# Ledger of designs, part 88: miniprotein binders against q56419

Target 1, 326 residues: q56419
Amino acid sequence: MEGRTLEEVQEEVFKRHGVLVPKKELEDLAKALEEAGLLLTEKVEARLKEEEEKLKRERPMRLAGLSYPEGEREARAFLEAFRASYPGEGEEARVLLMPHLEPSRVPEVYGAALAALEKTPPPERIYLVGVAHRPLKEKAAALPVPFQTPFGPALPDLPALQALDALLPFELFNTPLAFREEHSLELPLFFLKGRFPEARVLPLLVARRSPELGEALKVVLRDFPGLLVLAVDLSHVGPRFGDTPLTRTLAEEARRRDLGFLERLAEGEPEAALAFLGANPTRIDGVEVVASLLPLLRERKGKVLAHRLDLEAPTLSAVGAGTLVL
Short names: E, the ipSAE of ESMFold2; O, the ipSAE of OpenDDE; V2, 0.75 times the mean of E and O plus 0.25 times the DockQ between their complexes.

## First folded at step 9 (miniprotein)

Design y18 (at its last look DockQ between E and O 0.02; V2 from the best seeds 0.00; counts 0 for: pae E 19.2 > 1.5, placed apart)
Fold by ESMFold2, look of step 9:
Structure y18 (fold): chain B 326 residues (1-326), chain A 107 residues (1-107)
Amino acid sequence: as target 1 above (326 residues)
Amino acid sequence: TEEERRFEELFIEAWELLYLAEESGNPEILKEAIRLFEEALKIARELGDHEREAAVLALLAQAYYELGDKEKAKEYAEKALEIAKEKGIEYVIWEAIELLFELERLG
């Protein structure tokens, strides 16, 4: 952080990772790191315990005023602008795949998701499955609390969450702090809550593939029907992700892997989609979620509505984002 | 140069092994990824390439974290952060900070 303001570093981290670190939190982290040769202070531990207790009651907005507007009026205008950026029609979705990348980077991909929601009857609940960017104690986790949005709280579907927990070989409510900064739920939820203000939510994270989660969700969805949303990004290529600088060949392969993956999912062939990726050389983010949810994706046909491989010129890297309805 | 090419070959192979280790749950694959990253680190240092060095250190920190070696994870993350702060390599700065924050949260 030498030679830069904390605000400038904050903005750069957000641009790169789609995660905003609040200025206060940045200051606390910098102080703790300068003292890295010392024991973890009681102040840091006490703060983390306080935040864990707060997360057992509600999950506050972390990206309001940064990724989307704080005020409800402005937030509704924001949704309409994103819908307008997609010059196409959606399709009704029982399953929606959408990104969690910073919305301003892929406006038409989020617009395609809104177009799909426009054609989708309001669900009683939304199964929102994101990617854990922090370690979980188990393969997957949920946080059974209201998630705040500019459109009001997204209330948890407690009966469905409890039914899901009962069917798993591990406790589902296992890592509250992993949700604190998790943009893979917050960013898609803004769009989902804006369109379906009465829907309850099951906020789920996958860290590692869990076939048990998919089998349990298949059972739960029978008794608690709703919209399944896979909130995932696609290829991650370039030096930010451990590659050589982005070349045309690498970008073309990333695009082919993204589209081939999505197209096989759209054919109702999720195992073929995973096999197509092999060792996942372009690091498609959605692999662990898809691998967990196979029973819910098999034989469900649909359509790819949008795709973009978003270029990060300063890092010579790219991230893929897509919208798929099933 | 040939050393830069060799670095990139080691780096890519190590990264692929790190991903496979996560998928398989096999710690021996993870240890092999670490070995290759350490060879790549040596080359980055010989080249004086601070961005390559910082990136490898950050990935070593992640690999040791996944192996359960918190001491090594912290060591490599602090080294990555030091270089990244000095040279202005912002994506490594925040990757290292995030890992150090997680390590302090756990104990």
Scores: ipSAE 0.000, ipTM 0.132, lowest interface PAE 19.2, mean pLDDT 83
Fold by OpenDDE base, look of step 9:
Structure y18 (fold): chain B 326 residues (1-326), chain A 107 residues (1-107)
Amino acid sequence: as target 1 above (326 residues)
Amino acid sequence: TEEERRFEELFIEAWELLYLAEESGNPEILKEAIRLFEEALKIARELGDHEREAAVLALLAQAYYELGDKEKAKEYAEKALEIAKEKGIEYVIWEAIELLFELERLG
């Protein structure tokens, strides 16, 4: 427990679980966790260090065979099936907002993204901005290595990444381990690489709003034009996320928040979209990404192609997903 | 030992998948995590390592809970708690109790 006081842990446990654990029990637990955790932590740390060294070369697939097919032939059939799930036509995208939720949960939303990509000229590079579900050392990070996909490696645009790093007040190439399991990049990248096999990629993660990132990207995009992709989910409601089981009222509120957010983005008013959410009571995932990219989203008009609030029946929880073109 | 190494590999991978499943919402990832934990559990039992056994049981309980199998979650949590109490593994005791409380709250 590097840096947290026992009091902070006690407060966190109380906040999370409503139980006030005596300090002595926490000390004993901390010691036991330190002893058991020291062994696991040393080995985990050694393993993590090894994995970090591997991440200097490439980011392997983690969800192949689980979320999408590993084989290229099967992967292509997967893409076609997802595209078929969306009956509409897409529009040309300069900015694409798409989900990173498990594809099987929201196939038509990914299908809408594919429909948009069909109308989009092949970009030289894709700025893929995901959500960090693990802590980052900085507000945002990038991993400048090939990302493996069933369609071959997605190669990084090193010149554009370097240009971006040079404009940021922090080191962009931080927290490589955060990328190891990050599905917010891997899942969208599957679809993007499948559609644009020759495009280079800038894999970016946002943990906290970084206005600097948006301003820097705006400059970089002038010299290094490309497709901007926001890989974000929308509302997270239900017991898994601290709510009561999904009710009609809760679902309606989640949908209202999701659609209200997306519609304001489609109108080219990202600040209004953020303001509309307020305290974000339905926990829209993409808020920090949008807040970071305001300079790139302003005055861009577009269209909401798809939206779904998908029920996870075992937990009576739901997650919102949407596809927006700008 | 090779068995200990194998246990650690399985455990780490399963734990990573469990975390990933929580974030991605893919039950197949969760099932794979469970599969790997079950293999790890077998090794822990073969080694007679009650600490590793209890830890894996607690994580299995969590995984089944997330999968929506409350019965299995309860079963594994109770087993974890039993071993942990007997062996004085405090962190597992807490994890198991927390999960059992959550199961009761939702039941």
Scores: ipSAE 0.169, ipTM 0.620, lowest interface PAE 2.6, mean pLDDT 87
ESMFold2 (binder alone), look of step 9: mean pLDDT 83; pTM 0.827

Design y19 (at its last look DockQ between E and O 0.50; V2 from the best seeds 0.00; counts 0 for: pae E 4.9 > 1.5)
Fold by ESMFold2, look of step 9:
Structure y19 (fold): chain B 326 residues (1-326), chain A 107 residues (1-107)
Amino acid sequence: as target 1 above (326 residues)
Amino acid sequence: TEEERRFEELFIEAWELLFLGYESGNPEILKEAIRLFEEALKIARELGDHEREAAVLARLALAYYELGDKEKAKEYAEKALEIAKEKGIEYVIWEAIELLFELERLG
């Protein structure tokens, strides 16, 4: 995040709160923030190093009891409820786009994903590609360990992960901590593991577009066929995301951009989908993933099964979610 | 001490839940983060530790802001700022001022 000049901060504080903070006090504040950050970092980093070592063996559930049930029996009933929220039929998927937004907010969108999985032969492995919400050291990362779920551990496909790592010009496994607090893998994985309990998983995160990842995955998928899952959300609009309060006009624009993006992907035109978004003014979450995976998305035609732009009434904001099969 | 260790455990867990609740869009996770921050606040007050108290109040303000409760966010940010100014806890001063700026922009 960009810092402003001390003089700009001083003027804004005065204009907004009616208090003038002298330049010396701003300089002292900057020094104190640096010093406090160093002290907090030492304590927090010691704790996080312990957690990083645990992540080298397994990735535990973080959202059990919060976003989905912890017990296996309750988790199976939960899946059935989500499937029932989508009354339609799915289609077979070689590529599935599904959300990572809190499932209870968009139940029919997750239900549509389950409907697609019903039509999909059980894959040997799932390439699960989420969006990094913590910084990565490289453009993309993986964590080659079991991910715990209420349905048992989702085991990594180590041969496929090793093949992928060997093809990339950067270290794939060097940011384990980014996976600790990463719902974009955990939430979709709950649904995927529940439907395909025997499939191995390649848990992948993208922070910044990586053409190298897409080219490498094209090779790996040829030799290690499986289901490719893009676990991405769509528009993010409203004050929580830096906009004016959500208006009908902003919501209609967000919906139009979500659907236009998905429809162009469904026509096998991922470059056109990205071009349609331009500067991405509604902050569609999946653009870096799609831009990385172009070789895997080109000329694959399919269908949009579901979409919702879900309102957050207290924040006057909204998030879009969709299900697309290719 | 054991009380200080308990505070750090609650603070870190609450901070992680705040992140997860915001990013996943689940307000129940945000409310759980608030519950843990309130427990941490109680410990900070029992210790008489004004830095810990102000830091938790700033985090409570952020949690309520993420929930869309502007009035509680403002209340907690002002409480954090008051303590931080009196005790010279400069990083909390900055955090509280930034949040108050954001709340004014929205109002």
Scores: ipSAE 0.289, ipTM 0.705, lowest interface PAE 4.7, mean pLDDT 86
Fold by OpenDDE base, look of step 9:
Structure y19 (fold): chain B 326 residues (1-326), chain A 107 residues (1-107)
Amino acid sequence: as target 1 above (326 residues)
Amino acid sequence: TEEERRFEELFIEAWELLFLGYESGNPEILKEAIRLFEEALKIARELGDHEREAAVLARLALAYYELGDKEKAKEYAEKALEIAKEKGIEYVIWEAIELLFELERLG
């Protein structure tokens, strides 16, 4: 490959194939891919370009009929059922941490989020910060287009997005294709739009910790007040994530990490929460989001409303999910 | 050809669903990915395209692995590897070997 670094190839393979291949295997794979004349590369690129052009207008639902109902009536019943799954009452949220895991796996955690939203006055705008599961060109990105939901389109807050872009040292409106399939925005947005149909949205993704994002958002929030939502999952343990099958010990460690993280956030000590995780051996996915939003999380006290470590029995793996109000 | 176009559409969509299913943790998405790959597999076989066939088989193996069906994952990986070795499709050989190794490590 004339002039491309192994890192660029790795990134490209990841971008194209969604697989992070180790560098050593990448050399051989890159050679093999070059030789194989990527049957799909030109056409995939053309299709991706077309999809990118579509994303200039709107982000369609991807998970309708798969994770949540497509029809509005059924979607409302879905919301009600999820709310019913959480027996408690919520609290008013200025910051809401909620999961982006498949809703059916952790219904009561989403129910807790809905309970919090019931106690929250309708915001003018929602800053929805998800996790980029695909590479971004920058540390963070936004997509300034309507996101389709069963409740109608979630419209972007363009003035607030522009204000945010102006304060960042990088182009915020990057990597639109990363948003096409990103469930960390779509799933939470379903619940948020269902509860606050008139709220504008700032759909944001974080790939890597960006202190600049938190500082910029802190300024933007002064002029453009709204609800901040962190759509993040917690621990990922078991064979799907490189561990041995889930054991009592592993589950206890995952829960300890999850709850220790959430509790420190609830105490208004986000730096302590990050420090508590250390090397993050249980792979809490929300770390980069929290690290980016430190200025907004400091000194905010709140409450952990729900937590679950959900077992995926076929793979003997588990994912942590939680709901936190600040 | 129209068949080749259809194959590519199915393959891309299935791959996207496979990734989405893995990341979201929804097994129904993975099942949908499998369905689409199976359709793509039929087309590849009808075309006599061993490269496309091997590629799909490797993806099916991965999808079943992600669903926790190790037996089917192994079966498809072995089939992918067989075709890929015979036809000299190196990238599929690597994918299949990696998955087979992982299956053995976890078994």
Scores: ipSAE 0.346, ipTM 0.697, lowest interface PAE 1.7, mean pLDDT 88
ESMFold2 (binder alone), look of step 9: mean pLDDT 84; pTM 0.840
ESMFold2, look of step 10: ipSAE 0.265; ipTM 0.698
ESMFold2 (binder alone), look of step 10: mean pLDDT 84; pTM 0.840
OpenDDE base, look of step 10: ipSAE 0.338; ipTM 0.686

Design y2 (at its last look DockQ between E and O 0.52; V2 from the best seeds 0.00; counts 0 for: pae E 9.4 > 1.5)
Fold by ESMFold2, look of step 9:
Structure y2 (fold): chain B 326 residues (1-326), chain A 107 residues (1-107)
Amino acid sequence: as target 1 above (326 residues)
Amino acid sequence: TEEERRFEELFIEAWELLYLGDESGNPEILKEAIRLFEEALKIARELGDHEREAAVLALLAYAYYELGDKEKAKEYAEKALEIAKEKGIEYVIWLAKELLFELERLG
């Protein structure tokens, strides 16, 4: 902002984003201003480097006591309550799509994932692919350390992670701080670790479409078989996301796009699922992950087990979540 | 100083909780972030540090906006803007104005 008038900055932002500043741009500006502001002192930078060094050893729970119970007994009861919220039976999954939205908002969607896991033989490892909510230095990243859970540590599958790193045109272990607050891994992992306590994990994040990740994972999965989990949310609509207030028409559009996307994935047609979304006007979160993993999704048929477009009444906004087995 | 270190600890923790609460869609995490920002605000005021005060007020406005409390969001954004304009704190002026613009769009 140095050397610019406030009017020039406002004009630049308007030109990039049209009539209104999108919610995502506002969040990015707040992060950039915080990084550039007074609080980026030597002490704050030292604190962040200290946290980064801790993340090279383990990834602690951030959401215990907030999104799920901290104690193991309470956590098991919590997990069983979520299973009970979905009265149906699951299907065996070789690939599972599940949400990362706050579990209490979509209990039957997480319950459907648990129902699928009941039908799924315990894997040796889980490829957990989430969405990066902080910038990564590359298109994708991993953190090869234990992730703490109320059920004990989820241990990394180091041989599989090393094999994946060797196949990529960039270093896979590139942005430890991005994992510190990444709920798209922590929330699904709670459910996965609770059901498969002995499985090792490949904790992966996608920031931008990475076809090379999908090709590399296809090779790694042949030598290191396991469960592939896409930890993604669906539509994001309403004022919190840059839209008009949520109307029946907007909600209907969001549901149609969510279900059309999931149904095409369930038919083994991931390219058709992406094409169906076009410019992605309801901001389905999963597109970057699906676009990265096409080789693993093609011709793999399955079933949509659950979906909810969850209303945030105070913000007049909604977020979609679904459970898909392939 | 000890007070400056305490402010830094609260601010970083509150900022991370704000991010987590917004991204996870959990309003209780947003409320926790707000509580910590309010503690940080008290320290900034005790220090007489107007830049820290204005920054925290702007982030409180953003947190209330994400929580859906338009009136509190507007109140804090306007106060942040007043201080930032008087002290020439350009990044807070920009953030507060963008938030007030967004609130008017919704209102």
Scores: ipSAE 0.006, ipTM 0.453, lowest interface PAE 9.4, mean pLDDT 84
Fold by OpenDDE base, look of step 9:
Structure y2 (fold): chain B 326 residues (1-326), chain A 107 residues (1-107)
Amino acid sequence: as target 1 above (326 residues)
Amino acid sequence: TEEERRFEELFIEAWELLYLGDESGNPEILKEAIRLFEEALKIARELGDHEREAAVLALLAYAYYELGDKEKAKEYAEKALEIAKEKGIEYVIWLAKELLFELERLG
């Protein structure tokens, strides 16, 4: 297909088959589908349109019963268990970096986040910035609708979202379908809503570094103060991510990269944190988010509360997760 | 038909779960994806739809691969490839070959 972007092909595959293919396999599948001349079916388009229309009203839970309990009582017990998994005490956070990895893989890291939230006065609003694992039409996006949780809906802060949109050189409210299955928002939001049930939320996704986002947020935060949450994972190493099976050397490198990144952030040097990663050979997930939020991270000192490189034994791969307060 | 509709629903949901499971790192999500693909596979076979069958088999292979079950991944990929070659389904041929190659590289 001369002139189509990979994103367009992905969208086409998604439209045709109603499925989002994992990125690498998508690229290959996209090529294969291009070669096969497989076009979007009207049915998939209709379904996507319907889903998009639903997302104008609310974002339903996708991971309830899979990653966390659907019922409120069970969900509260879940929170308590995760908090218990971290033996330390938290610190007050103005900025919280926490993971979006499957909670059961890194319970103490989420526990550390909960510990920090215990020491944090209830914010009026939470700026929740996740990673777009699906393509966005713009560098960043927001979905200005209630997000369902076991603790009730997380309501959007529409005034703050509108203020942010007005300061951005692109339309903030783009690519609503990217939010439908985005776990980088849903998983952290579970913990945040459980701790701060009355807080409004600004659900944001970053696909590519947007310095404009950080500058705009810096202005918005003056009039609309709140807790900033970066929902990001760290290193991704092993066969699932194109490496050899996890070795001691590879694990040490991943940990070094993760901790070096987090510590520089804790020192209030986000540019140094990014520079430290260079080409990001261990594929730290949160780099585009951090790069977008530099104005908000500069000169803020804090503390790394937890870190884990979690082994996925069946694939001999590992993912890094951390909790940082600023 | 109702069967085709049901297939499409299952297939889409299973695929979404496959993606979500891969990205989130939750194996239970992948298992749920597999369950739904298996249901879709039954429907495809009942319909005699070899293209749908081959496609689902390839995705099952991928799901098992992501779970670390290389043996099942290989089995399903080979089945997908066989049907796809017979029926001339190029995109499935590609998917299956790529996965088989990756399995060999990691083996």
Scores: ipSAE 0.231, ipTM 0.652, lowest interface PAE 2.1, mean pLDDT 87
ESMFold2 (binder alone), look of step 9: mean pLDDT 84; pTM 0.827

Design y20 (at its last look DockQ between E and O 0.32; V2 from the best seeds 0.00; counts 0 for: pae E 15.4 > 1.5)
Fold by ESMFold2, look of step 9:
Structure y20 (fold): chain B 326 residues (1-326), chain A 104 residues (1-104)
Amino acid sequence: as target 1 above (326 residues)
Amino acid sequence: TEEERRFEELFIEAWELLYLGDESGNPEILKEAIRLFEEALKIARELGDHEREAAVLAMLAYAYYELGDKEKAKEYAEKALEIAKEKGIEYVIWEAIELLFELG
């Protein structure tokens, strides 16, 4: 109830639910909630500290049994089913843009990514750049530990991560807890590790655009060549994202903006792609990542392999996903 | 004591899954949070612990709100409020009232 007076709260509860809560009772409740919230905060903080210590050793699977199978045999069959969902041929990628949306919602988009990986020589390492959904202490972060998958651990490329850290004006290894639940790394990693079981990984998150990250990565990639993966979703429209319910017009606009963004990236014009979005009215997820990685995207031409604006009937909302190779 | 530890573990895990589900936009993660809260609810009821019961009901209300099921969200919030008012569990009263504001 931050920002509202107790009288406003009292009046709104009465108007909406027919219950008059005396001002004194609301005052007593606010004080009790402060005390209880402090105690809950202390217990949560202690638990989070324990989880942070565990994350210094490994990052466990969080979505096994939910978004992909836990068992290796089933996970391999799952990959093949996704590849089959995209009937086309891929193209070799030095940079791959792929989604982090729930895989079952956009199977052909993930299938297109697998098709691209089929044409891509197995890299020594994968620079996996996701979107931080929890606050980071800095603009970007990494977690230099094995990430567990049904195909075995994805091992960190420690020399490359250390080289990257040395080039940044901030500590790269700054927010371990942000990785605990970060699906923008876990979901793409499942597909990448399944296809490139021997590749090491640089698991990176961007919270806010960091030109420093892109410049540093350009240097690191010269000495430590690998596959660059932008694990981003596209438009987010509808009530779940602060809009009115999805209409045909809003969906068409979102699709047009998704494709316009991807096509400009495919032309090697990442600044033009960002300018095309302007204020980003359909909330394309990849903006901060692309803005960070400009030096790696300029002049690199490629192809859009797939796109889908996935509709969520229960929430009257939609999320866009695409596959782009550069 | 073991039952209380099991409740705490389920509650915290479900709570973090709830935030992850909201941030990721993945309804299956929200549903998993709900499943864990339902398990925690059973433990709270077996313990006769009205504070734990009311807290879990409030979290279930929030989880269903995030899923877009306003009818269930309201049902659970009102159940949480009823218990919290009767037993004087003040922080749950506030959480339930805040959610009922949002359900408008």
Scores: ipSAE 0.000, ipTM 0.282, lowest interface PAE 15.4, mean pLDDT 84
Fold by OpenDDE base, look of step 9:
Structure y20 (fold): chain B 326 residues (1-326), chain A 104 residues (1-104)
Amino acid sequence: as target 1 above (326 residues)
Amino acid sequence: TEEERRFEELFIEAWELLYLGDESGNPEILKEAIRLFEEALKIARELGDHEREAAVLAMLAYAYYELGDKEKAKEYAEKALEIAKEKGIEYVIWEAIELLFELG
C-alpha cells in the first residue's frame, strides 16, 4: 500500500471487482478508516476475491431471516399473508412491474403482484430485471448462477443468458460482486420462486439505460419466451433523499409522478412515461430499467393493480411502490 | 492479532448491512448493523484503540440517524467527536460535525 491514496485503492477495487462504492458518506468513512490503517485493504481485497469465487457457484440468501423467513414452511405462510393483504384479483401478466422495497412496508403491493401471478400461466423462464444500487462495469449485468431461496435454488437459464450475451455489444457477465447483496433481485425473486418453482431465471441488473439491452431481449424472447419482471421502486422523497420532511404537497407530487409514470406505461407509452418525469425530481428508481426496456414495453396495454407511497415515520421520508401488469 | 481480525470482519459486515438497510428500507437490517458495530466497539475498547473506537462510534451515529433515532445519533456523534478531537482523527471529526449539523 505504499503511496496509493485510498481513492486509488477504491477505484482499483471497483475497477477490478465492482465492489464497495458506498454512499458518499460511507465512502468517506471507509476511506478514512483505510487511511488510518483500520481496514487492511489487502484483507478486504482477499475477502472480496473469496466472495467472488463463491459467486461462481451460487448466490446465497442475504436477506433470509431479515426481510423474509428462511424456512420453507414459514416462507409459504409469508407468501399467503402477503397475498391476503391485497383484496383484489390479478390479471394475466406478460410483463410485471413490481417493487423491490422492504416487503413489510408495502405488503398489498406485493400482494397485487402475487394476485397477477395467480392469473399467469407458469412461465418456462423469468427475465428478472432489477436496479443496480452498486456500480457496474457495464450498463447492465447478469449473474449466471443459482440464486438461493427458501423454496430451493432459482436456476439460471444458461442458453437464454448466452443468447442475450451474444447480442450485446458488451460483456453481460460482469461485476459479479454487485449481485452479492442486491436486494432488487433477491426480494422479488422470493415471491417469484414461491409461485413458479420450476421457472428458470435470468437475473439482470441495470445501472444505466441501455437501449441495446431492450433490443437484444426482444430478439431473445422470440426463441426463449418467458415472463418479464421489472423490479423497481418509484419516488424517493424526504430527508433521507435530500428533501425537506414529507409534506402534503411533497407527497402529492410524489404520487402524481408515480401514478403518471405507471399510467403511461399501462397505456403502452413508455417514452411518454419517461418524458413525463423529465429530470425526475422525486427520484423514481426504475427510470433506467424502463429506458432500457422500451422495445418490450411499447404498445403493451395493461393495468395498475396497486400503488403506495409508504411513510418512514422516523425519518419523515417516503418511498413509492407500485404493481403494474402488461 | 485475532482481535484486530475480528474487528475488521465485524466492521465490514456491519458496514455492508448499513448500506443494504439504507437501500432496502428495512430497519431490521440497520439494527443488525448496529449490533455488529457494538460488538466491534467492544473490541476496539478492549484493544485501547481510540481510532477504531472513534470510527465505530461515527458509524453507530450514522446508523441511528438512518433509523430516525436522532437522540442516539447525537450521543454517538458527540462521543466520536470528543475522541477524534483528542486524538487528532480528522476524518471522524468531519463526519461527526456533518452529522451533528444535520441533527440540528
Scores: ipSAE 0.336, ipTM 0.720, lowest interface PAE 1.6, mean pLDDT 88
ESMFold2 (binder alone), look of step 9: mean pLDDT 85; pTM 0.848

